# VHH binders against Interferon-induced very large GTPase 1 (GVINP1): the designs that were tried, part 29

Target 1, 242 residues: Interferon-induced very large GTPase 1 (GVINP1), of Homo sapiens (Human) (q7z2y8r1479to1720)
Amino acid sequence: DKRLFVLSILGLQSSGKSTVLNALFGLQFTVSAGKCTQGAYMQLLKVEETFTEELGFDFVLAVDTEGLRAPEHSNKSKDRDNELVTFVIGLANLTLINIFGENPSEMQDILQIVVQAFLRMKQVKIFPSCLFVHQNVGEATATDQTMDGRRRLEQKLDEMAAIAAEQEQCLDVTCFSDVIRFDVNTHVYYFAHLWDGNPPMAPPNPRYSHNVQQLKSRILMTATQESRGNIMKISDVKSRVQ
Key: E = the ipSAE of ESMFold2; O = the ipSAE of OpenDDE; V2 = 0.75 times the mean of E and O plus 0.25 times the DockQ between their complexes.

## First folded at step 20 (VHH)

Design m5 (from k3, 17 letters changed; framework vhh_7d4b_2; at its last look DockQ between E and O 0.77; V2 from the best seeds 0.46)
Fold by OpenDDE, look of step 20:
Structure m5 (fold): chain B 242 residues (1-242), chain A 121 residues (1-121)
Amino acid sequence: as target 1 above (242 residues)
Amino acid sequence: QVQLVESGGGVVQPGRSLRLSCAASGFEFSYYGMHWYRQAPGKQRELVASISKSGGYTRYADSVKGRFTISRDNSKNTMYLQMNSLKPEDTAVYYCAAGIFTDESGRPDYWGQGTQVTVSS
């Protein structure tokens, strides 16, 4: 019975989810501008056998998900998205929440769904971890923008938490940190654009690579920490999926 | 940017020793297992040695057991390969690699450019 660390990613359609996963672990999820990921795709990463004892797990299961708010599912899109997000978050030890751009409306939609899902997990005593990946952040005011951005994000998350709490009749939840362990300074990663300039002739942006490495380090750290107490066996995962 | 830079390669006579170093940058070194690979002319790349993130676990190819020692210093972000009792069969380009996971192809995440080791009389 092998030990499994489950990593998932959520985000809007065409937000660069698969690209992030591919960059993190050298995976080959389909990255297509024209074709949306349908459902959830999984890739299993095997930990080198010599290292499994130190790490505390044998495999990492990377889960790429269908983009949220996909136009193809316009009429039942909200309920489907909610179910998908709840399932993916419930399955994962760590979920990456991918946000692209600064569209307030889009951001609100995804945050609402995600926060509600985490609240549901809390109610059933499931305590997953999450990290936010905010892509397409401009370089020019990176430090100030990031601070302001963090504040805004935190505020929005708190608002969503309050709304979710009311909906779920959770009196003990007033902010997002009451729903899940969260620090806006350590759980949010800002990513530069993948390309330095305009594709197709633009070279890869070295800053993006750096951002990927930082996130990867955080993921590995989280995985190691989780392995000490909350690591799932493959048999347990099967039970959760059912 | 992730970088793995090998050093310490060269030309030596059989029975001599070399010590290879791999300097890592651009990632959290202490979180990664590290590996040495080698590729001889006309042969496939092969795993030589592996070391866990803490250094507590090591693995060697049968061909180098008892002669080679892999080690690491996480404070210096450096991995080493002590090669003793070198043989002509050890002639190859030696590559430093970082990775916890084996992909479907069994390859690590990051590779160095390699350093040439030549053992000849």
Scores: ipSAE 0.315, ipTM 0.685, lowest interface PAE 1.3, mean pLDDT 87
Fold by ESMFold2, look of step 20:
Structure m5 (fold): chain B 242 residues (1-242), chain A 121 residues (1-121)
Amino acid sequence: as target 1 above (242 residues)
Amino acid sequence: QVQLVESGGGVVQPGRSLRLSCAASGFEFSYYGMHWYRQAPGKQRELVASISKSGGYTRYADSVKGRFTISRDNSKNTMYLQMNSLKPEDTAVYYCAAGIFTDESGRPDYWGQGTQVTVSS
């Protein structure tokens, strides 16, 4: 009876995932450092009744996952992270993929997990939407710098899609856009540092607030477009989990 | 920079009318539900009216039904509140707001600075 739009955020541990959700919706997700947390956290946001018929949903379920790579996890925990990511991507109408900083090893790790999860969804004919959020990307945001970053991200995604396609023997996949609807120019959002300088001496960075506003608008646009798609009822979400 | 700027407030006699405007900038106005709230002296802020993104759905507090009309013009990024048959009880600061959620901890995403409406003889 009640319809649910599911929004999830994925990223490595301590990558600022809960900070983004808090900035987007005013949620009280706890920001934590250094500690392993298990499972996923959910917050339900009720849509004002006046808007529900035009929007096509009554609630938004915000899903925040615990960090994908924690220092205390074993090799079995790596397989657990893959299962969690696949579950969350399969549940969500829109998934935000949060990347913090420019560490190449961390970027490749999360992209590898994400690409494999989306490929698994394609195999079962589920086509969720995604947006990439790349936080703490340089103090300079010149157009050429973001274009170069977009090209690098697109190349990495295409490489990982081709590798995953061979491993899964999915011959109709040669690039990431074969896996899901994706345009590196419209599906990637770059966020400035939260602080303009070092926190004891610096105020919050106003560019971060602007980046949040742009992402909010895109999420609302996406949710409106999905209203005629496969919007789940709350009862259907319980069945999918069970 | 997101801005919501109210205008049209003032002092009027009971039974008269005022029209408030809220000019919006810095976000995609046509994708947001819009609201008018008010806060009377010594009272909690309360919802007055809401309007859906297309303008096709509206909701009013019981205390203003039949007297107030909310509207919007998406081509001008502006929302309006026509306030007829004003009463002294309508005296308050009126705020425009943008957002689709009701959760009290997650108030509307954006707020204006407010405009004073005073109804007195």
Scores: ipSAE 0.390, ipTM 0.736, lowest interface PAE 1.9, mean pLDDT 76
ESMFold2 (binder alone), look of step 20: mean pLDDT 87; pTM 0.893

Design m6 (from k3 with A98I; framework vhh_8emy_2; at its last look DockQ between E and O 0.71; V2 from the best seeds 0.00; counts 0 for: pae E 2.2 > 2)
Fold by OpenDDE, look of step 20:
Structure m6 (fold): chain B 242 residues (1-242), chain A 121 residues (1-121)
Amino acid sequence: as target 1 above (242 residues)
Amino acid sequence: QVQLQESGGGLVQPGSSLRLSCAASGFEFSYYGMHWVRQAPGKGPEWVSSISKSGGYTRYATSVKGRFSISRDNPSKTLYLQMNSLRPEDSAVYYCAIGIFTDESGRPDYRGQGTQVTVSS
């Protein structure tokens, strides 16, 4: 019975989710402009046998998901998105929440769905991990922007947590950190643009690569930590999906 | 950005020894298992050896087992490959690489520029 670490990514349509996963693990999820992944696409990755004892798992299941708020599903989009997000979060040991840009409305929508899902997990005593990836962060005043960005994100998450708590009648939840283990300083990663300039002539942005490596390191750390307490066996995953 | 710089290659006679080094930067070295891979002219990449993040676990290709030894120094962020009893068939460009998965393609996530090892009488 092999040990499995499940990594998933969520985000709005065309937010660069697949790109992030591909960059992290050399995967080949389809990255196409205008085409959205339907449902969830999973890739099973076999961990090098030399590393399995120290990592605590034998396989990584990478889960790429359909973009949230896809126009194709406009009439049932909210319910579908909620179901998808709940499923993906419930399945995963670690979920990457991908945020693109600084549109407050879009950000709010995704955060609301995500926070609600995490709260539901908490209620059933499932305690997954999450990391936020915020893409398209400008270089100018990166430090100030990041600090301000973090504050804003934390505030929004707390607001969403309060709303979710009210909806679910959870009196013990007042902030997002009550829903899930979260530190805005360590669980949020800001990514530079993929390209240094304007495509198609622009070279890859070295900063993006650096950001990917930082995130990857965090993922590995998280995976190692999770494997010590809550390692899923392949047999367990089958039971969760049902 | 991730940087891997191999060194220590050269032209040597059969039966001789070489020690390759790989200087790593741009990532948390101690979190990653490391690999040596090699590529000979006209051939595809060949896995040579792997070492876990702590150095506690090592693995070797059958072709080099008993002759090569992989090691690492995490504080200096350096990977090593001690190559003993070298053979002409060991001639290749040797690459230091990172990656946690066994890719059927033999492609690591990242590899250096490589160092040339030539074994010839």
Scores: ipSAE 0.798, ipTM 0.934, lowest interface PAE 0.5, mean pLDDT 89
Fold by ESMFold2, look of step 20:
Structure m6 (fold): chain B 242 residues (1-242), chain A 121 residues (1-121)
Amino acid sequence: as target 1 above (242 residues)
Amino acid sequence: QVQLQESGGGLVQPGSSLRLSCAASGFEFSYYGMHWVRQAPGKGPEWVSSISKSGGYTRYATSVKGRFSISRDNPSKTLYLQMNSLRPEDSAVYYCAIGIFTDESGRPDYRGQGTQVTVSS
C-alpha cells in the first residue's frame, strides 16, 4: 500500500495558480490532468525510489482547481465555490492559497472562504496544513520581506477567523491560529512578478525563480513532517473522492 | 539561480580511480536527493547513481555497482562520486542533477554542465 502526499492549490480565476504548480513541478495541468470532480484536476507524481523512505511518501497527488469566482460565476453560486474549496482542503495534506495582487475585496473573499473551510475541518478533527503564496505584490514587499505585509495578512486572517467562529458558533476560536497551525513568518511566501518587464519580450524574473525554490523546499519539509503523522494511502484518497 | 558545477574529471588509464565533485548553490541542498547521470558521445543519458537527502540511502546502476560510490557532504553543499576500477566504457560526460520524481512522472529540476571522464589505454 503506497503512501500519498496530497498537495492542492486554490486561488481566484486568472491568479497564476497553475503557473505556480508548473514552476514547482514542471507540469501542465490543462491538457494532461485527469478530472476528479467538477472543477478539480489531478495529476499523480511518482517519487524516485531512492528518496521514498526519508521523505515518507511514494507519490504526490497534485490538485489544481478551476478559478474561484470565475466571471460567469460571479455571485451566481457561492455554494459551488464553498463546496469545491471544502473538498480540496479536506482532501489535501497541504493546500497552497494563491493570492494575486492587493485588491482588498478579492483578498478578503478568498480568505473568508478558506478560513471557513479550515474551521469546518477542525470541527471534524481534520487538520490540514496551508501555505500562502502572495503573487504580484509591490516590489518593496517582495524585495524587503517586510513585517508590515505579514502583519496585515495575519490581521485579516484573524478577522476572518473571528467572523467564521461567530457564524459557526465555535466558542474556542478567536484567531486564525486557533483554527489551524499557522505562523505568518514561515507560512507566507511573497512572489515577485513573473516577468522582468512586459511580456512577451521580457525574460523571466530571477527573483520569481528564487521564490519558487524557497517554496519548493518548504513544501518538501512540510510533506516529510506530515508523513510522520501517518500519511494517507492511495486507497484512503479513493474513498474520499466521489 | 540554481547552480551545479561538476569537477574532477580527466583522462585516466583503465583500472584507475577518480573522484568527481559537484558544488551546489542557490537552493536548500540538504532538502533534496541528488543524482549522477552520464552521457557518452552520440548516446542518450544514462542514470548512474542516486543518494537521498541525508545520504542514508543510495542506489546504483547495475553497470557501476560495486565500483562506484556516491556520497554527499551537506554542510559544504557538495555531492561526490568515487569511481574505482574504471573501464573504457565509463568514458562520458558526468552530470550531477536534482530531481524528486521519475522522468515518466515529471521533469528533473536541474542538471549541471558536466565534467568529462575519459578512460583509455
Scores: ipSAE 0.393, ipTM 0.778, lowest interface PAE 2.2, mean pLDDT 76
ESMFold2 (binder alone), look of step 20: mean pLDDT 81; pTM 0.821

## First folded at step 22 (VHH; framework vhh_7z1x_3)

Design n1 (from m2 with A98R; at its last look DockQ between E and O 0.01; V2 from the best seeds 0.00; counts 0 for: pae E 12.7 > 2, placed apart)
Fold by ESMFold2, look of step 22:
Structure n1 (fold): chain B 242 residues (1-242), chain A 121 residues (1-121)
Amino acid sequence: as target 1 above (242 residues)
Amino acid sequence: QVQLVETGGGLVQPGGSLRLSCTASGFEFSYYGMHWVRQAPGKGLEWLSSISKSGGYTSYADSVKGRFTISRDNAKNTLYLQMNSLQPDDTAVYFCARGIFTDESGRPDYWGQGTQVTVSS
């Protein structure tokens, strides 16, 4: 039976989402034509047969947004972004939240939307996973996995979880770990700035390769656990009818 | 069905300028990052520049930074490369290429047939 893993990637327009996907899956996939629905662009990626045992799935449905707070949409209502993020998170087994650099204002806006979406998924008993990917950070930050940066992110996530819980009247939620399974030390990945400037054909940076392999391993563990529960259940329904 | 057609190549003197165009068809152009790549005689492929699907972000190889400008017009399904201060070692076949994913700079999966640029005295 074919194993499907639904991976969403969220981030600002041109924030390196394709670079992450290429680094993780580039030579392991062939790409089908994409389809846009509800502002989300979906591509079905077939894993090359020689890699399916390593990866643990046969297909990836990559769900990519049109771009949160895109330059040509910078004055758009946050209601559109909120609806899009909720839709995209609801589809996915795993959502990668891609943050370019250390811009705090962009980070706060995206985190608030994401936290509210995950809280809504919890309320309907859907438990998607998420990982955070910080691109184009200083080499010292990427090397040492700074505790100050992780502490800042966890504090913001907890603050936003508490705010969202009040707005949604979920009194038993006080921190982000109450919303989803999350550990700031294992769910946050940092990549040095050289990744942003690397073309597809540039020699790999050894530090980037190590961090990419660790992220890939976490994605594979998540995919193994999710292979028994598929959010996209159309094929499962058809299989049971057969 | 995917088609990329480069035009605008030709002969130019050192120090001159040239503008390449790449017309796309058979796919939704506005959802893909695009690249320019060249191949000099007897050499391998050299990546030159990439542009995000909206055009808001660009990147350049060091060999062309400051001299070449990538741009796109999504309403006309056309990618551009403005090349200034051309030198003899810019002589090559220039290709446009489509990225695999809908963000900036993905791995190229479709290529044009290329257009020849010759810089000679």
Scores: ipSAE 0.000, ipTM 0.210, lowest interface PAE 12.7, mean pLDDT 68
Fold by OpenDDE, look of step 22:
Structure n1 (fold): chain B 242 residues (1-242), chain A 121 residues (1-121)
Amino acid sequence: as target 1 above (242 residues)
Amino acid sequence: QVQLVETGGGLVQPGGSLRLSCTASGFEFSYYGMHWVRQAPGKGLEWLSSISKSGGYTSYADSVKGRFTISRDNAKNTLYLQMNSLQPDDTAVYFCARGIFTDESGRPDYWGQGTQVTVSS
């Protein structure tokens, strides 16, 4: 019975989720600009045996998910998205919340669903972690915009937490940090554009690579920490999926 | 960018010793297990040794066990391979590699350019 650390990613359709996962771990999730991933795809990463004792897990299960708010599911999109998000968050030790661009409406919708899901997990005494990945952040505004961006994100998350709390009748929840362990300064990562310029002639952006390495480090740190108390075995994962 | 730079290779007589170094940059070195591998002329890649992120766990190929010692200094972002009792069969390009995960091929995710080790009388 091997130990698993489950990493999942959530985000809007065509937000670059698969690209991030692929970049992080050299995975081969299908990246398609025009097609929505259907359901959830999983890849198993085997940890080198020499490292398993120190890390506390034998495998990383990476879970790529269907894009949220996919046009193909327009009529039942909200309910489906809610179910998917809840399932994925419930399955994972760590969920990457991928945000692409700054569309306020779309961002709000995904945040609402995500916060609701985490609150539900809390209610059933499941305590997964999350990291936010905000992609396509411009270079020129990096420090100030990132601070403002963090502030705005935190505010939105708190708003969504309040709404969720009301809906779930959780009186003890007033902000997002009441829902899960969260620090906007350490749990949000801003990614540069993948390309330095406009494709197809643009070279890869070195900053993107750097951002990937930073995020990867954080993920590994989190995985090591989580393995001390909340490590799942393959049998546990199987039970949760069934 | 992630970089691994191997140094310390050279020409040595049979029975001699070399110490290889690998300097890492562009990532948090202390979070990653590291490996030494080599490629002899006309042969495929051979795994030699691995060391956990803290250095607390090590492993060796049978071909080098007892002769080679892997170590690391996380403060210096450096991986080492002490090679003793070198033999002509140890002639190869030696690579430092980063990797926590082993794909089906057992390949790490990043490699250095390698350093040449030649054992000859």
Scores: ipSAE 0.819, ipTM 0.931, lowest interface PAE 0.5, mean pLDDT 90
ESMFold2 (binder alone), look of step 22: mean pLDDT 85; pTM 0.871

Design n2 (from m2 with A98R P108F; at its last look DockQ between E and O 0.14; V2 from the best seeds 0.00; counts 0 for: pae O 8.3 > 2, placed apart)
Fold by ESMFold2, fold request of step 23:
Structure n2 (fold): chain B 242 residues (1-242), chain A 121 residues (1-121)
Amino acid sequence: as target 1 above (242 residues)
Amino acid sequence: QVQLVETGGGLVQPGGSLRLSCTASGFEFSYYGMHWVRQAPGKGLEWLSSISKSGGYTSYADSVKGRFTISRDNAKNTLYLQMNSLQPDDTAVYFCARGIFTDESGRFDYWGQGTQVTVSS
């Protein structure tokens, strides 16, 4: 009877994923955070009862991963990452995709895995939501620079969607917006550097703190809009991602 | 950049009334439920009241039920606490606070600098 909103975060190892999660919710995942499978950790957060009717949920289930490994030419590591990503995307109401820096190879590899997972969800008629968090990008307050970054990310997502559609033989998919509801201008959040200068001597970057507040508010809004009933059982979600 | 600024504290006689205000900035105030808490001399934080983001739902600690009223004006980004029938034991620093989750460690993620309320003859 309790309403559950499931939020997951994905990203490469050492990409600042846990820092974002901690800044959003004060979460500190450890081995004791409640492990549901190898490589995924869960923490249950109870919503203040006074707020539950207007928010539309009673609990938030935060799902963190060990982080995706750096791209490799090994099929074993890539298969495990694909399985983990598909599981996490299939479990969550909203998935945050954490991308650090602008390394083209690392960005392409993570985007390919994520787009393929969303395409598989579309094929089984499951439509989870996503938001992208692109960290450690220049000055995020410069709108001209973020417009160019959004255009480049949209082009990469469209390319990955076309590749995934060919591999999965989905002729009705030509761009990423065919896979899921997506608007690069409203579904991508750019984060400045965590520190204003070189750590540990640098103070916390106030632009990073502002970016966190913007994202947190969007997550709450999205959760409120999407929370209309109970979340499916874990077993049902596992069958969705197989 | 999140700021919560409390005003309206002061000295009042037992049985008197005060209205506290909390002005919020740096976040979308109408998206968040809010709280009032206080810290009496020599004591820890005491939760007093909560209000949902639209103001449609409220809750109160037993110690203040019937005497304190929480309200908000989202157009002005302001949270209020009307305090009536004040007693000397209500003497404390009063804070407005933001937080979504219950009594796990870190119930509140932001709070202000507080405003002093002193109830004395």
Scores: ipSAE 0.608, ipTM 0.870, lowest interface PAE 1.2, mean pLDDT 77
Fold by OpenDDE, fold request of step 23:
Structure n2 (fold): chain B 242 residues (1-242), chain A 121 residues (1-121)
Amino acid sequence: as target 1 above (242 residues)
Amino acid sequence: QVQLVETGGGLVQPGGSLRLSCTASGFEFSYYGMHWVRQAPGKGLEWLSSISKSGGYTSYADSVKGRFTISRDNAKNTLYLQMNSLQPDDTAVYFCARGIFTDESGRFDYWGQGTQVTVSS
C-alpha cells in the first residue's frame, strides 16, 4: 500500500489554478481560457525511489478542480461549490487556495466556503493544511500591497471564521487560526503576473517563475511534515472518494 | 531563476579520477533530491546517480556503481560526483539535474549546461 501526498487547488473559475499546478510540477492540466475544468482532475506523480524514505510518501496526487462560481452551474452553483470544496479539502493533505481578483464580494464568497469546509473538517478531526496563492501582485507596490493584502486577508478570514463558528456552534473558534494552523505571513504567497505585459507578445515574467519556486519549496516542506503524521494510503483515498 | 552550474570536467587518462561539482541557486537546494546524468556524443541521456535531499540515500546505475560516488553539501548548495577508475566509455557531457519524480516527461525539471569529461590515453 503506497503512501500518498495529496495536493489540491481551489479557486474561482479562470483564476489560473491549472497554470499554477502545471508550473509547479510540469503537469498538463487544461489551461485554455475558453475551456473550464469540470469536476476534479487528478494526476498521480511517482516519486523517485531514492527520495521516498526522506520525503515520507511514494506518490503525489495533484488535484485540479473546477473553478468556483462557474457560470454554467449558476442555478446550483452555491451547493455545488460547497460540495466540491468540502470534497477537495477533505481529500487533500494540502490545499492551495488560489485568489486572482480583488473583488470583495467574490473573495468573501470563496473564503466563506473554504473556512466553513475547514471548520467542518476540524469537527471530524481532519486537519489538512492550506496555502493561499494571491495572483496579480504588481511590482511597483509589491511590499505595501502585500502587507496591506495580508492584513485584509487575515481580517476577512477571521470574520468568516467567526460566522462559521456561530453557524456550527463552535465556541472555541474566534479566528481562522483556531480552525487550522495558519499564519498570514507564511501561508500566503503573492504571485506576480505570468506575463511581463500583455500577451501574446509579452515575455514570461521571471518573477512568476521565482514565485513558483518559492511555493514549490513550501509545498515540499509541508509534504514532508505532513507525511510524518497521518500519511494517506492509496486505499484511504479510495475510501474518501466513495 | 533556478540555475545549476557544473564544473570539474576535463581530460584524464584511463584509470584516472575526476571530481565534478554542481552549484545550485535560485531554489532551496536542501529540499530537493538531485541527480547526475551524462550524454555521450550520438547517444541518449544516461542516468548515473541520485541522492536524496539530506544525502542519506543514494542510488547508482550499474555502469558506474563502485566507481562513482555522489554526495552533497547543502550548506554550500553543491552537489558532487567523485569519479574513479575512469574509462574511455565514460567520455560524455555530465549534467547535474533536479527532479523528484520518475515520470517520463518530468523526471528532471532543471539541469545545467554540463561539463565535458574526456577519458583518453
Scores: ipSAE 0.872, ipTM 0.957, lowest interface PAE 0.4, mean pLDDT 91
ESMFold2, look of step 22: ipSAE 0.591; ipTM 0.862
ESMFold2 (binder alone), look of step 22: mean pLDDT 85; pTM 0.860
OpenDDE, look of step 22: ipSAE 0.846; ipTM 0.943
ESMFold2, fold request of step 23: ipSAE 0.545, 0.596; ipTM 0.855, 0.866
ESMFold2 (binder alone), fold request of step 23: mean pLDDT 86, 87, 86; pTM 0.878, 0.880, 0.878
OpenDDE, fold request of step 23: ipSAE 0.865, 0.000; ipTM 0.953, 0.250
ESMFold2, look of step 23: ipSAE 0.000; ipTM 0.089
ESMFold2 (binder alone), look of step 23: mean pLDDT 85; pTM 0.861
OpenDDE, look of step 23: ipSAE 0.855; ipTM 0.947
ESMFold2, look of step 24: ipSAE 0.548; ipTM 0.842
ESMFold2 (binder alone), look of step 24: mean pLDDT 85; pTM 0.861
OpenDDE, look of step 24: ipSAE 0.839; ipTM 0.939
ESMFold2, look of step 25: ipSAE 0.507; ipTM 0.831
ESMFold2 (binder alone), look of step 25: mean pLDDT 85; pTM 0.860
OpenDDE, look of step 25: ipSAE 0.016; ipTM 0.307

